VH-VL binders against q9vpl3. Designs and how they scored, part 394

Target 1, 224 residues: q9vpl3
Amino acid sequence: RGKINIQRPKAPHYERARVVAVTQPKYPELPKAKSCFKTRAERTQQQQENPYNEIIAREVRNWLDHSRLVAFFHLSSITADDIFRVRVQLHKQNLHLKSYGSKIIEQAVKNTRYEAIVPLFHSNHCIVFSPDPEKTAALLRIVRRVPQMVLLGGIVEETMLSRNQLVAYAQMPGLHAVQAQLVQTLSQAPGHLIQQLQAHQNSFVQVLDVHAKNQMNEETPKST
Key: E = the ipSAE of ESMFold2; O = the ipSAE of OpenDDE; V2 = 0.75 times the mean of E and O plus 0.25 times the DockQ between their complexes.

## First folded at step 13 (VH-VL)

Design W54 (framework fv_imvotamab_arm2; at its last look DockQ between E and O 0.16; V2 from the best seeds 0.00; counts 0 for: placed apart)
Fold by ESMFold2, look of step 13:
Structure W54 (fold): chain C 224 residues (1-224), chain A 121 residues (1-121), chain B 112 residues (1-112)
Amino acid sequence: as target 1 above (224 residues)
Amino acid sequence: EVQLVQSGAEVKKPGESLKISCKGSGYTFTSYDIGWVRQMPGKGLEWMGIISPYSGDTRYSPSFQGQVTISADKSITTAYLQWSSLKASDTAMYYCARDEGIWDSYYFDLWGQGTLVTVSS
Amino acid sequence: DIVMTQTPLSSPVTLGQPASISCRSSQSLLHTDGYTYLSWLQQRPGQPPRLLIYEISNRFSGVPDRFSGSGAGTDFTLKISRVEAEDVGVYYCMQATQFPLTFGGGTKVEIK
């Protein structure tokens, strides 16, 4: 078969559609006279895309390197006015809404641990970046009124989380709340101490596991 | 530590002006709206109004519209409640409280310690 | 304005026993977004208010699990499963479904 149609796959079909496109027979080479000639529009488009693609890809790498929270969304059709209102809500919380082409994303994450995210960008999408992982709850509260933004998953402290894991993360107490609970537990009567410590310890271990996963995902640990 | 610290108690006479403050610390001030709540002696809580330091926008309860001015200075992370002319009926405890104000929905997760304002001759 | 009515006005409770506080609104607190913006606050003697519960039943960080909220529409309840001495104070419901924000009149919980 020749050229393949563009499709709108659901998540499993999205990956299958990409594989099918890659495995299709390559087109034969154009005639020699036409292969050495490009139209003015083709040359202009090629020139504009090549150099600016790497600049934008570096921007994406910079956001990924400096964001402790990254969330990926499928984006349905939305008016410019509505997305602007969403962007204002997000920006107030130090949450930065971005959208990039799949080529740019592929180039940005090439030879990194994040290369697995590329299939998420086959369809219309957006990304939210933030240096503040504690703003995950605010992010979810903002987007719950925005049905056009469908959460796919995210990255917290360099650990990839599914949608459900990210929602669960947003509901966890902060480290300071855990520390305050430990002090309160130690001041209680001895008969309750074992029960309180076991319940609190399970929550604390879960928070430490997320934190430890984030630290273990660091690329170059210090030698000592 | 994340906190709202209000200015100290005030004793004033009717007709005097007053500006009390609420300083936020330990968090990103512009990510939260600041609301003001009155509690008259022995009474319940009354919402007076709210300001977003992010945008500068204010909203007042109809009961307090035109009676007070709410403002903020984000450079010193401080919100203010101001009267141009106090009345004896303004004698109350005044609290500030914060909330992210997401889509104009509030639950006020942090409160200041309160400022007691006494207005009498 | 949405009027918030609390009962009882006072709730003397034996230490270690449950307490239950009712809050009723003059109209539904269900927002068009499908969420209900009903909160519960605690004010201990001589202290500022403190958030306990938001969106009917969500316990705020650091709030003991003996506090729970329930309800829908116009009828809401705060329960304290085993009252402790530190739970003495006045409890308020608050709605933020529409402006102006309004509070219930308060319910005093005290040890008898």
Scores: ipSAE 0.754, ipTM 0.884, lowest interface PAE 0.7, mean pLDDT 80
Fold by OpenDDE, look of step 13:
Structure W54 (fold): chain C 224 residues (1-224), chain A 121 residues (1-121), chain B 112 residues (1-112)
Amino acid sequence: as target 1 above (224 residues)
Amino acid sequence: EVQLVQSGAEVKKPGESLKISCKGSGYTFTSYDIGWVRQMPGKGLEWMGIISPYSGDTRYSPSFQGQVTISADKSITTAYLQWSSLKASDTAMYYCARDEGIWDSYYFDLWGQGTLVTVSS
Amino acid sequence: DIVMTQTPLSSPVTLGQPASISCRSSQSLLHTDGYTYLSWLQQRPGQPPRLLIYEISNRFSGVPDRFSGSGAGTDFTLKISRVEAEDVGVYYCMQATQFPLTFGGGTKVEIK
């Protein structure tokens, strides 16, 4: 299996490219005239609500509502064994890998703040949920070793992020780390100030001492 | 807060036994491996060994094999490094460090504050 | 055992100037899984080591962007684009491709 050159990623598959395009911040485009032709997606939406789908949709919604980190992945051809392996790695980090059908996702997010994610689920996808947004970096590290999982985007702290934004977010220090650093910096500031103030005083005293010593040496009469 | 807290500094005589500890907190202790690293005064870092708290599997550096014992008690989220008989040459700073626990990689993302062990006659 | 050789032993640097540290391994650090398990650690005076870079070039969380890692096979480099006062310390490379894990001898970065 050829070394995935992460520095020169091959052009994404056209489906991946489409998903990446969808996860990009959509600037308000002028309302395109609703094409008279119902998309395949619209035709499939008329299928009778399966009670089972409703239950699963509620589960999905529950995951979305209780997760501070949600990441969406395109899932290429992957073996069950490989998925299991990934799941174990993710679980160690309190990351939960789930896979749902597109229809279920649509039902789950309909008329919710998550409705914008629906276009991401036109192909095989999986979702990773976590209550801890600080696990974003760990998630990305795990997924890097899984070429079959392509990051599409995610939601962090109720904010939808593109792939690139997620990567950037993962590179940021955690809130606690930043706070700790701030506290450390603040704690050092007074000490440094005191040292600087004392340094000037000490220098002055030293100069005075030298001057006093020199004066004493001049006043000692050369006993001829 | 995710942290490793090590036991305090130790002053011992040659021939004495010693067991120092490293307590993990703020994370799932059994999900990560704990490594021990020696740093002699004014010297570099030396990997001593690593333990998986979950399985108890332990690996040693050949240089430290038979010289020390690494163990863990998952019930109290603590790893241990112990000597049966200290030597003057064991005088060093000892660090415990957490393996990130991602796949089969072994890089240490979290470090204890270190335990200074002084062995003198 | 894989021997890790760092150069230079000491790197006096002027504030704001770049620094470069080299690490050479006695054998290839490419693992059978296709990854290279080389990491860089920073140890500030009186502090425990801190992870900077893992797998050659990946910055660990919270590590400033002025730190970068590069290399392949047996030759690796840590670069600091603009050295700050807080960057003073000893830097170590570590290989984890093969047991036992081994560290480089360390490079002391000092301010001129």
Scores: ipSAE 0.491, ipTM 0.750, lowest interface PAE 1.0, mean pLDDT 87
ESMFold2 (binder alone), look of step 13: mean pLDDT 92; pTM 0.945

Design W55 (framework fv_imvotamab_arm2; at its last look DockQ between E and O 0.03; V2 from the best seeds 0.00; counts 0 for: pae O 8.3 > 2, placed apart)
Fold by ESMFold2, look of step 13:
Structure W55 (fold): chain C 224 residues (1-224), chain A 121 residues (1-121), chain B 112 residues (1-112)
Amino acid sequence: as target 1 above (224 residues)
Amino acid sequence: EVQLVQSGAEVKKPGESLKISCKGSGYTFTSYDIGWVRQMPGKGLEWMGWISPYSGETRYSPSFQGQVTISADKSITTAYLQWSSLKASDTAMYYCARDEGIWDSYYFDLWGQGTLVTVSS
Amino acid sequence: DIVMTQTPLSSPVTLGQPASISCRSSQSLLHTDGYTYLSWLQQRPGQPPRLLIYEISNRFSGVPDRFSGSGAGTDFTLKISRVEAEDVGVYYCMQATQFPLTFGGGTKVEIK
């Protein structure tokens, strides 16, 4: 057994030639085997990961607390060179690509409004964080050349958005501009286009309702 | 608010050097590439090249390679176009324009007001 | 270099009537990523260019809905459904599918 493999075995399924070591009731027939059940590598790996997990979980909480845009992706197999190029494209736009284990995500979001995101991390994934929600369009433009990154959904201004809602959000102008366009449209509505105004108004109201929930303001205008 | 402001018009003689500027304001300067476009009197638009203030990388149109130098100073959010020795044929309007440069694709969503460079004896 | 050819060179139009500007590229502008990086710019007299339309048909923010773009492959069209006095100027197509970036020669729209 090589010293590298002993220290970091990574996968218990290596054991094709010998029986998998599991807890068994044969301990009375052998010396007390507490040390036999944990190799040196497994013991070191366990201890290293506990303090590191808490540090990383705090990092995730900090990103979630300070990012007005968070996007979740399924990540397929991708070369190290390709993901590096994607990371550079994203970083230029103040978009920060991260990946964390499911356990760390669970630890980071437990007892928070974001607990619902945990199932997204059952498979291979990545997360993009940014303080700049106006960079959502840039994010989508970057990843459209990266078929290995499949958008699952996101968080904008503290509101959970589905994939389709996030894409729609990216196509809207800023919140102020959307509110101004709604007011302008209602003020100038032609008499024969009431049905078209209802469709546009419904779309704007949906966007404003998402932003109102993000702002958590009770006095957000609904209409004037 | 969000704007590109270029340096003022220049009147120069052949053989003189010149450095004109393009200052970005109201946005994150390093998130956008800055391109330079020439418009000769009565003519159309010609792309000269760009710079990424993020990386410092430059790329020149083959027609302008070696003819000009494009640079940027991100600490003062300013891009530059520079000639070491002007020619009378350099008389033109010069525009800067920005784009996010995502995967080297551009549509230039914001343009400066232009800098008129006149080179005459 | 991809050559961009615009027609007509000049388009005098009656105020309130439609105008149509054609742009033809020397080769397909369809990028290997499946997108076409064809843009339309407007340059009013004495002003810098401004973006009207990107990726064939997407109107840039703040551009009136009387401007529309269409086309595919090598053939592209900018339409102004109802020309207004402020639409006077020179219109350029631009491709960014391949290095180097190239512009069409321009189409002057003027009120007759």
Scores: ipSAE 0.714, ipTM 0.869, lowest interface PAE 1.0, mean pLDDT 79
Fold by OpenDDE, look of step 13:
Structure W55 (fold): chain C 224 residues (1-224), chain A 121 residues (1-121), chain B 112 residues (1-112)
Amino acid sequence: as target 1 above (224 residues)
Amino acid sequence: EVQLVQSGAEVKKPGESLKISCKGSGYTFTSYDIGWVRQMPGKGLEWMGWISPYSGETRYSPSFQGQVTISADKSITTAYLQWSSLKASDTAMYYCARDEGIWDSYYFDLWGQGTLVTVSS
Amino acid sequence: DIVMTQTPLSSPVTLGQPASISCRSSQSLLHTDGYTYLSWLQQRPGQPPRLLIYEISNRFSGVPDRFSGSGAGTDFTLKISRVEAEDVGVYYCMQATQFPLTFGGGTKVEIK
């Protein structure tokens, strides 16, 4: 949970990692000593304890913990090229498109406040992270042009939002804008109140002055 | 408003200690790193180091390692740069800047107004 | 340390004319993660630096479209298509591909 050390590159995207893994030269398997016959099940279980998965899971947690905006998307028949284009567009807006395997997500959010997102990851999905919830509108604008990306929901300011709620949120003026407007309104209120208070005081003084003048006029004997 | 506000100008003598501040507001302070940049009079920019307020992790430029201390208090969303003993050569403008290092972005997108430090006998 | 070299040191430009600033790095700025962490900063007189471009060619929010960045590897360029009076200042390239972060020496853009 610290600054990403640029000298320690992040693990490649899981898809890239897969490609790299597949493209790695298969060195001849050393003669399988009889004792190394781990069943496919044991290998799969050991793969679950892959230190790499733990690292990625930590990364996911880090993203979740630091993000004020998290959006979940289903990917429908999208090409790698299209994903790349979208990623670039999002990146220009400081929106970070990530894809993780369902198992990694499960591991990452296990026993955390984010556990509720696990059901969203049953198919091909991607996540967009942002430190700025005000970029929700920008996100939706970009994604609207990508029919292959279907918004499922998101997390904004630690609140889980449905798709519709997220869309509604994006249509609202930014919190800062609203706050600024509120401050402006509040700043004007005292002036108005002072004016109103002064108006009443002035009116009262005027009434008193008129009364005093009338009394003075009544006390002035009509010098016949 | 998203901003970094730095402490005021300082006039000091050689040998004195100094701690200047950079306060972040309008954003989640722990979601960004704070870097310090020195600019000597009439010179270019020099990266001094950064701090991650979230973890407290710091990194210094080799040129500034042991010369300054960078710290942060996340409770008041403030980062600090301090000297134990100032030198005349420390006379410069010091900027704090926000770095999105945790977001795979390594650039300074937000800058403080700068703190001028003058060290003279 | 990666040394960043900017040219020219000074760029006198007529209003409305284009300007070009070069930045060369002593090493490739392409990081193993696939990104190139080259940014351009503008510092107007008496002001703090301002981010213009990040990752070679991405304009930061609020930056006019007359600013553009290009390049790859060790050679990078900042272009101003039409220089305006407000563009006067010193421009810096910065690399963040390797620690320590380093800046170019700066290019002063002035109006003729």
Scores: ipSAE 0.018, ipTM 0.515, lowest interface PAE 8.3, mean pLDDT 84
ESMFold2 (binder alone), look of step 13: mean pLDDT 91; pTM 0.941

Design W56 (framework fv_imvotamab_arm2; at its last look DockQ between E and O 0.13; V2 from the best seeds 0.00; counts 0 for: pae O 7.5 > 2, placed apart)
Fold by OpenDDE, look of step 13:
Structure W56 (fold): chain C 224 residues (1-224), chain A 121 residues (1-121), chain B 112 residues (1-112)
Amino acid sequence: as target 1 above (224 residues)
Amino acid sequence: EVQLVQSGAEVKKPGESLKISCKGSGYTFTSYDIGWVRQMPGKGLEWMGYISPYSGETRYSPSFQGQVTISADKSITTAYLQWSSLKASDTAMYYCARDEGIWDSYYFDLWGQGTLVTVSS
Amino acid sequence: DIVMTQTPLSSPVTLGQPASISCRSSQSLLHTDGYTYLSWLQQRPGQPPRLLIYEISNRFSGVPDRFSGSGAGTDFTLKISRVEAEDVGVYYCMQATQFPLTFGGGTKVEIK
């Protein structure tokens, strides 16, 4: 039984795609879950000072405060279906894809250490949150398959990183791996030093032995 | 330190039950899947299945379906592999491995030290 | 199931010389998402396996530059440019394009 590939299927031939499109039953549009990305029009309408914005702003703050990895993306023309697929993939990795309005973000980060992120939210954007900074590489591997998501930058362990810095971070071994490597290197250093010190001593002893042997040979009277 | 630590070697008789463990530390346990791999003495690697501690989802290789049970306790960051009734043919080294689980594909980037299971009459 | 076939079974190599291991799959490992989920693992004697290469040619963190992966479709190769003593062990290819995940039979690299 062929594995149900829930991944992005190859687009069928255009003729087949047309036939499939015409033959597919039209199902009523399911009400968009509140968690779905809002259209630009919907985002613009919500810019009115609503008590609801304060609640959402608190949520954003909560995400920022509890995330060790935060990545900011620009979204180009992307379908809701594609976003959903990406969301599911990210969710499997305990990565949380969220989208908020610029005003909400401004309100959320006002007078906080995160205020520097405000300029990143002038267009259609999304944010990915994670409690695990080691998921940076996984995040980038997922989003590289989504050309509509453009990485702008991020926050890792309370440090703001540019796009390039984030990419570089993802390529680095984890802190623990680096520490382990350092410990290994340091543990090998004494052994090498001891060997070098012993080598000189051994060489000196050998020279002395040779000298002593030579002296003994000179002192042995040729018993004629 | 990021590591997977497995339980110690086991010596069992045919028909006995066994549950071995794999404890993750140094990382967010629920963010990665845990796979199990069997290596019979002098043989290659065999994928048995995996568990997603976050969702509890499990998948098995057809060869191991119904033969073993994979489980996890996220509260103690531990995954388990268990047999209800061991066979002599279950004698092998068992490895747990962390799986990045990107999309529906898996790469094992972190491995436990292995648990040797010996089943003899 | 996808069958992974490795050749050779054993590869005796002189220190400092190159080694090459081949892996062939019974079907294409190109996934519908456009990626090929082939990985290479190293298992040193008495140790657990270690990830070397993922997605055909990407070196995992901490893996030396002397290791390289190549291939496409059904034919893949792991190359070691200069074999070192620490490279002794068994190498496995693994496919993760479809379930169940399957491994090659392994190639034993040893020093002559």
Scores: ipSAE 0.017, ipTM 0.540, lowest interface PAE 7.5, mean pLDDT 84
Fold by ESMFold2, look of step 13:
Order: structure tokens, then sequence, then C-alpha cells
Structure W56 (fold): chain C 224 residues (1-224), chain A 121 residues (1-121), chain B 112 residues (1-112)
């Protein structure tokens, strides 16, 4: 992948990213010493990180500008090995798995038609970008074995689509005029679509929480 | 136009080497694995193995392990099937076929036209 | 290796009438992911194979709707609802649930 000229990309597992913190075991040390000085160190870190946040926001804008397919997922806990295998499957199909904090997304989509997507990033998430909207079917085939990634919806050809609309788009039999007409027709109420996506996301997270609590005695890690 | 174009028919003698080709065009070559299938005269289809041009990984049917070598050159979007020493029993039609290979699942959505290999003394 | 057995070996049929081809596997083709990787191929005389059906019943793009697939476990069927002259050829089932990939022996469809 030609990412040398892009800022060092953040891997979802071991980089300074908000997603990494939910999946990694921590090796914590000295809480009181860190707490006492974290206000001063936090202020220094915040100033140092402000330019970094803008660099990452520009990366997100670049992905949005050059991606004709963007898909949004809720992400449950997943092992580093499993997410790496998923990333390899996706990358082979020119599908690029990324995750960003909500304030970085907000900064990236400010003054664009996509400002309405920011609430989707309140919970743990990931995004798949691709310049190839034809790869929507491949994306769905890849993630159907990855229950930790739950499709919320996406953007195709700069048009917001619900989960069901994106699935329907992927199943079009190569009649491009029909596909273009379907995308145009489905895009006419983007605010309603975002509200629908948020409702489905919240309902799904609650179902997963109930399922996880019912299985608290033992987890069955997925290894694929 | 999305297609797989194979090299032309070959007439060879036992003991000779041979390398036949399968050129993919009109699509992203590294997004698809290339499989090879043998069809002996008047017989059915036999899967020989595949290669992923993305990773370079190959996998062979046990019946063909050590009998042939499958390779690819992604810079020219071409896969190869080769023998170091042909036998008369290698006389057959050879097809290449592609598949995305998602999670190692295959249904082969595009096939080449075939390469007839004839091995006779 | 999973053995794929097709019946009949030959299916002579009158134009416009249905044809049915059976494929049986030596073990279940249900993968641990919940999907079954059974495909049907058509090989017209003098031509390479062509994909018709994948994952039991999904018709590949450009395949006429007179072709349909069904089945589960170890027993699968390809149906042609109304045979046309262009449907003459040999039909193969193929499994990709378990390596090595294996094909059925083929069923020749011909016009009476």
Amino acid sequence: as target 1 above (224 residues)
Amino acid sequence: EVQLVQSGAEVKKPGESLKISCKGSGYTFTSYDIGWVRQMPGKGLEWMGYISPYSGETRYSPSFQGQVTISADKSITTAYLQWSSLKASDTAMYYCARDEGIWDSYYFDLWGQGTLVTVSS
Amino acid sequence: DIVMTQTPLSSPVTLGQPASISCRSSQSLLHTDGYTYLSWLQQRPGQPPRLLIYEISNRFSGVPDRFSGSGAGTDFTLKISRVEAEDVGVYYCMQATQFPLTFGGGTKVEIK
C-alpha cells in the first residue's frame, strides 16, 4: 500500500488511538505518581497533540475524498491476530480498515455534507474505505465471518446509504444504470438515515451486552 | 474486458520441460487467486492447485504435489503452470480460473480458454 | 478427500422440458462458518467450464433464471426448468468446503 507519503498510519492495536485502549490488556504502573503530575503532563501532551489531531483529520479527509465506498461498523472486542487477518483479507480487495476518534471525525467532516455521521462514532467502531465501489460485495463476504464487525451503513458515490441499501447495492447484477439510479433514489433523506443507523447501532450493542452477560462464565475466542 | 488468456497449444516429448501461462486483464490481478484445472481427453475436471499473487502463497492438490509448479508474476499479471519433466500421461487440456479466495472459499467465476498439451514420443 | 458423485451420467431431454441433476458428497459440505461451498459449472462442447451457481443456490451474473440450485448437507440438485439447445454440455458440481477442491464426475445433458 503506498502510505509512505501519508503520516505514519495508526494501527488499531498498538498505536496511540482510542480504539486500541479497549482491546489491549494494560500493564499499569504507579497510579498516584502519574495522577499527581498528569495535569501538567496532560497540558503539555494536549498542546503537542493538537497538531497531531489536525494531521490525522487531514488523513480522514483524504480518505473520504478518494474513497467511492465508505462503510461504517460497530466493533466489538477482537484479538490482535483476528483483526490482522481481517485487515489482510480487506487489503487484498483494496479495502482499507481504519478507526478514528469522534472529535477527529468531527474535525475532518466540518463544513461538509457528512457532518451528520459524527454520532456514529460515540461507541467502539471501525471504518472501511475503498476507491472501488464494486468491492462492496467482497466487503460483505469478508465481514460475514467477523461477527465483531456489525455493518451500520455507508457512503457510495458520495451518497449515504443505510445497511439494507448498501446490501442491496452490493447485490446489483452489473447493470450500472440501475445501480446509479438506486443510489440516487435512496440518498434523498440523509438525516433520517443517520437516525436509523444510530437506533440500530444502540439496539445491537444492547443485544451484545445481554449475550455477553449470559456467557460471563466462559468466553469462546474467535480464531480465524 | 475482464478475461484470462492462456498460452497456445503445445506438442512435446516425454522428459521435456514446459511452462504454460495465464494472463489476467481488465481487473486487479492481486485481488484474485489463480487456480489450475486439468481435463484429460474425454474425462472430467481435476483441481491441481492455486496461487495467490497477493501473497505468493501456493497450494497443491495431493495428486499434483511435486508434479507441477504453480507461480505468478504480478508485474505482468500472469500465472504459470510448469513441468520439469513431462510424461505422456500429462496429455490434457489445462484451464486457469480465478477467484477472490475470500477466507479460502472458491467458486471460480472466470475461466481461461484452455491450453492443450500433447506429450508424445 | 471429499468424493462428489453425480447422477445421472447422461440426461437426454426434449427441448423445453425440465432436467434435474443430482450431486452427493461423501461428507457434509457445511463449513464451520455456516455456509456451504457447493458450485455448479457448465461446460459446453469445445468450451471451458462456466460458473452457473455458487453457495448451493446463488445464480451467477448472466446465468438465465431457468437454472436453479438446491440442497443441503450431502445432497444437492441443479435444475433446468426449460432446457434450450444452448444448454447441451456437461455439468459438474464442485465443493470448496474442504481442501483439496473436488468435482463430481459430470452429467451430460443432451437433446433427444
Scores: ipSAE 0.728, ipTM 0.872, lowest interface PAE 0.9, mean pLDDT 80
ESMFold2 (binder alone), look of step 13: mean pLDDT 91; pTM 0.942

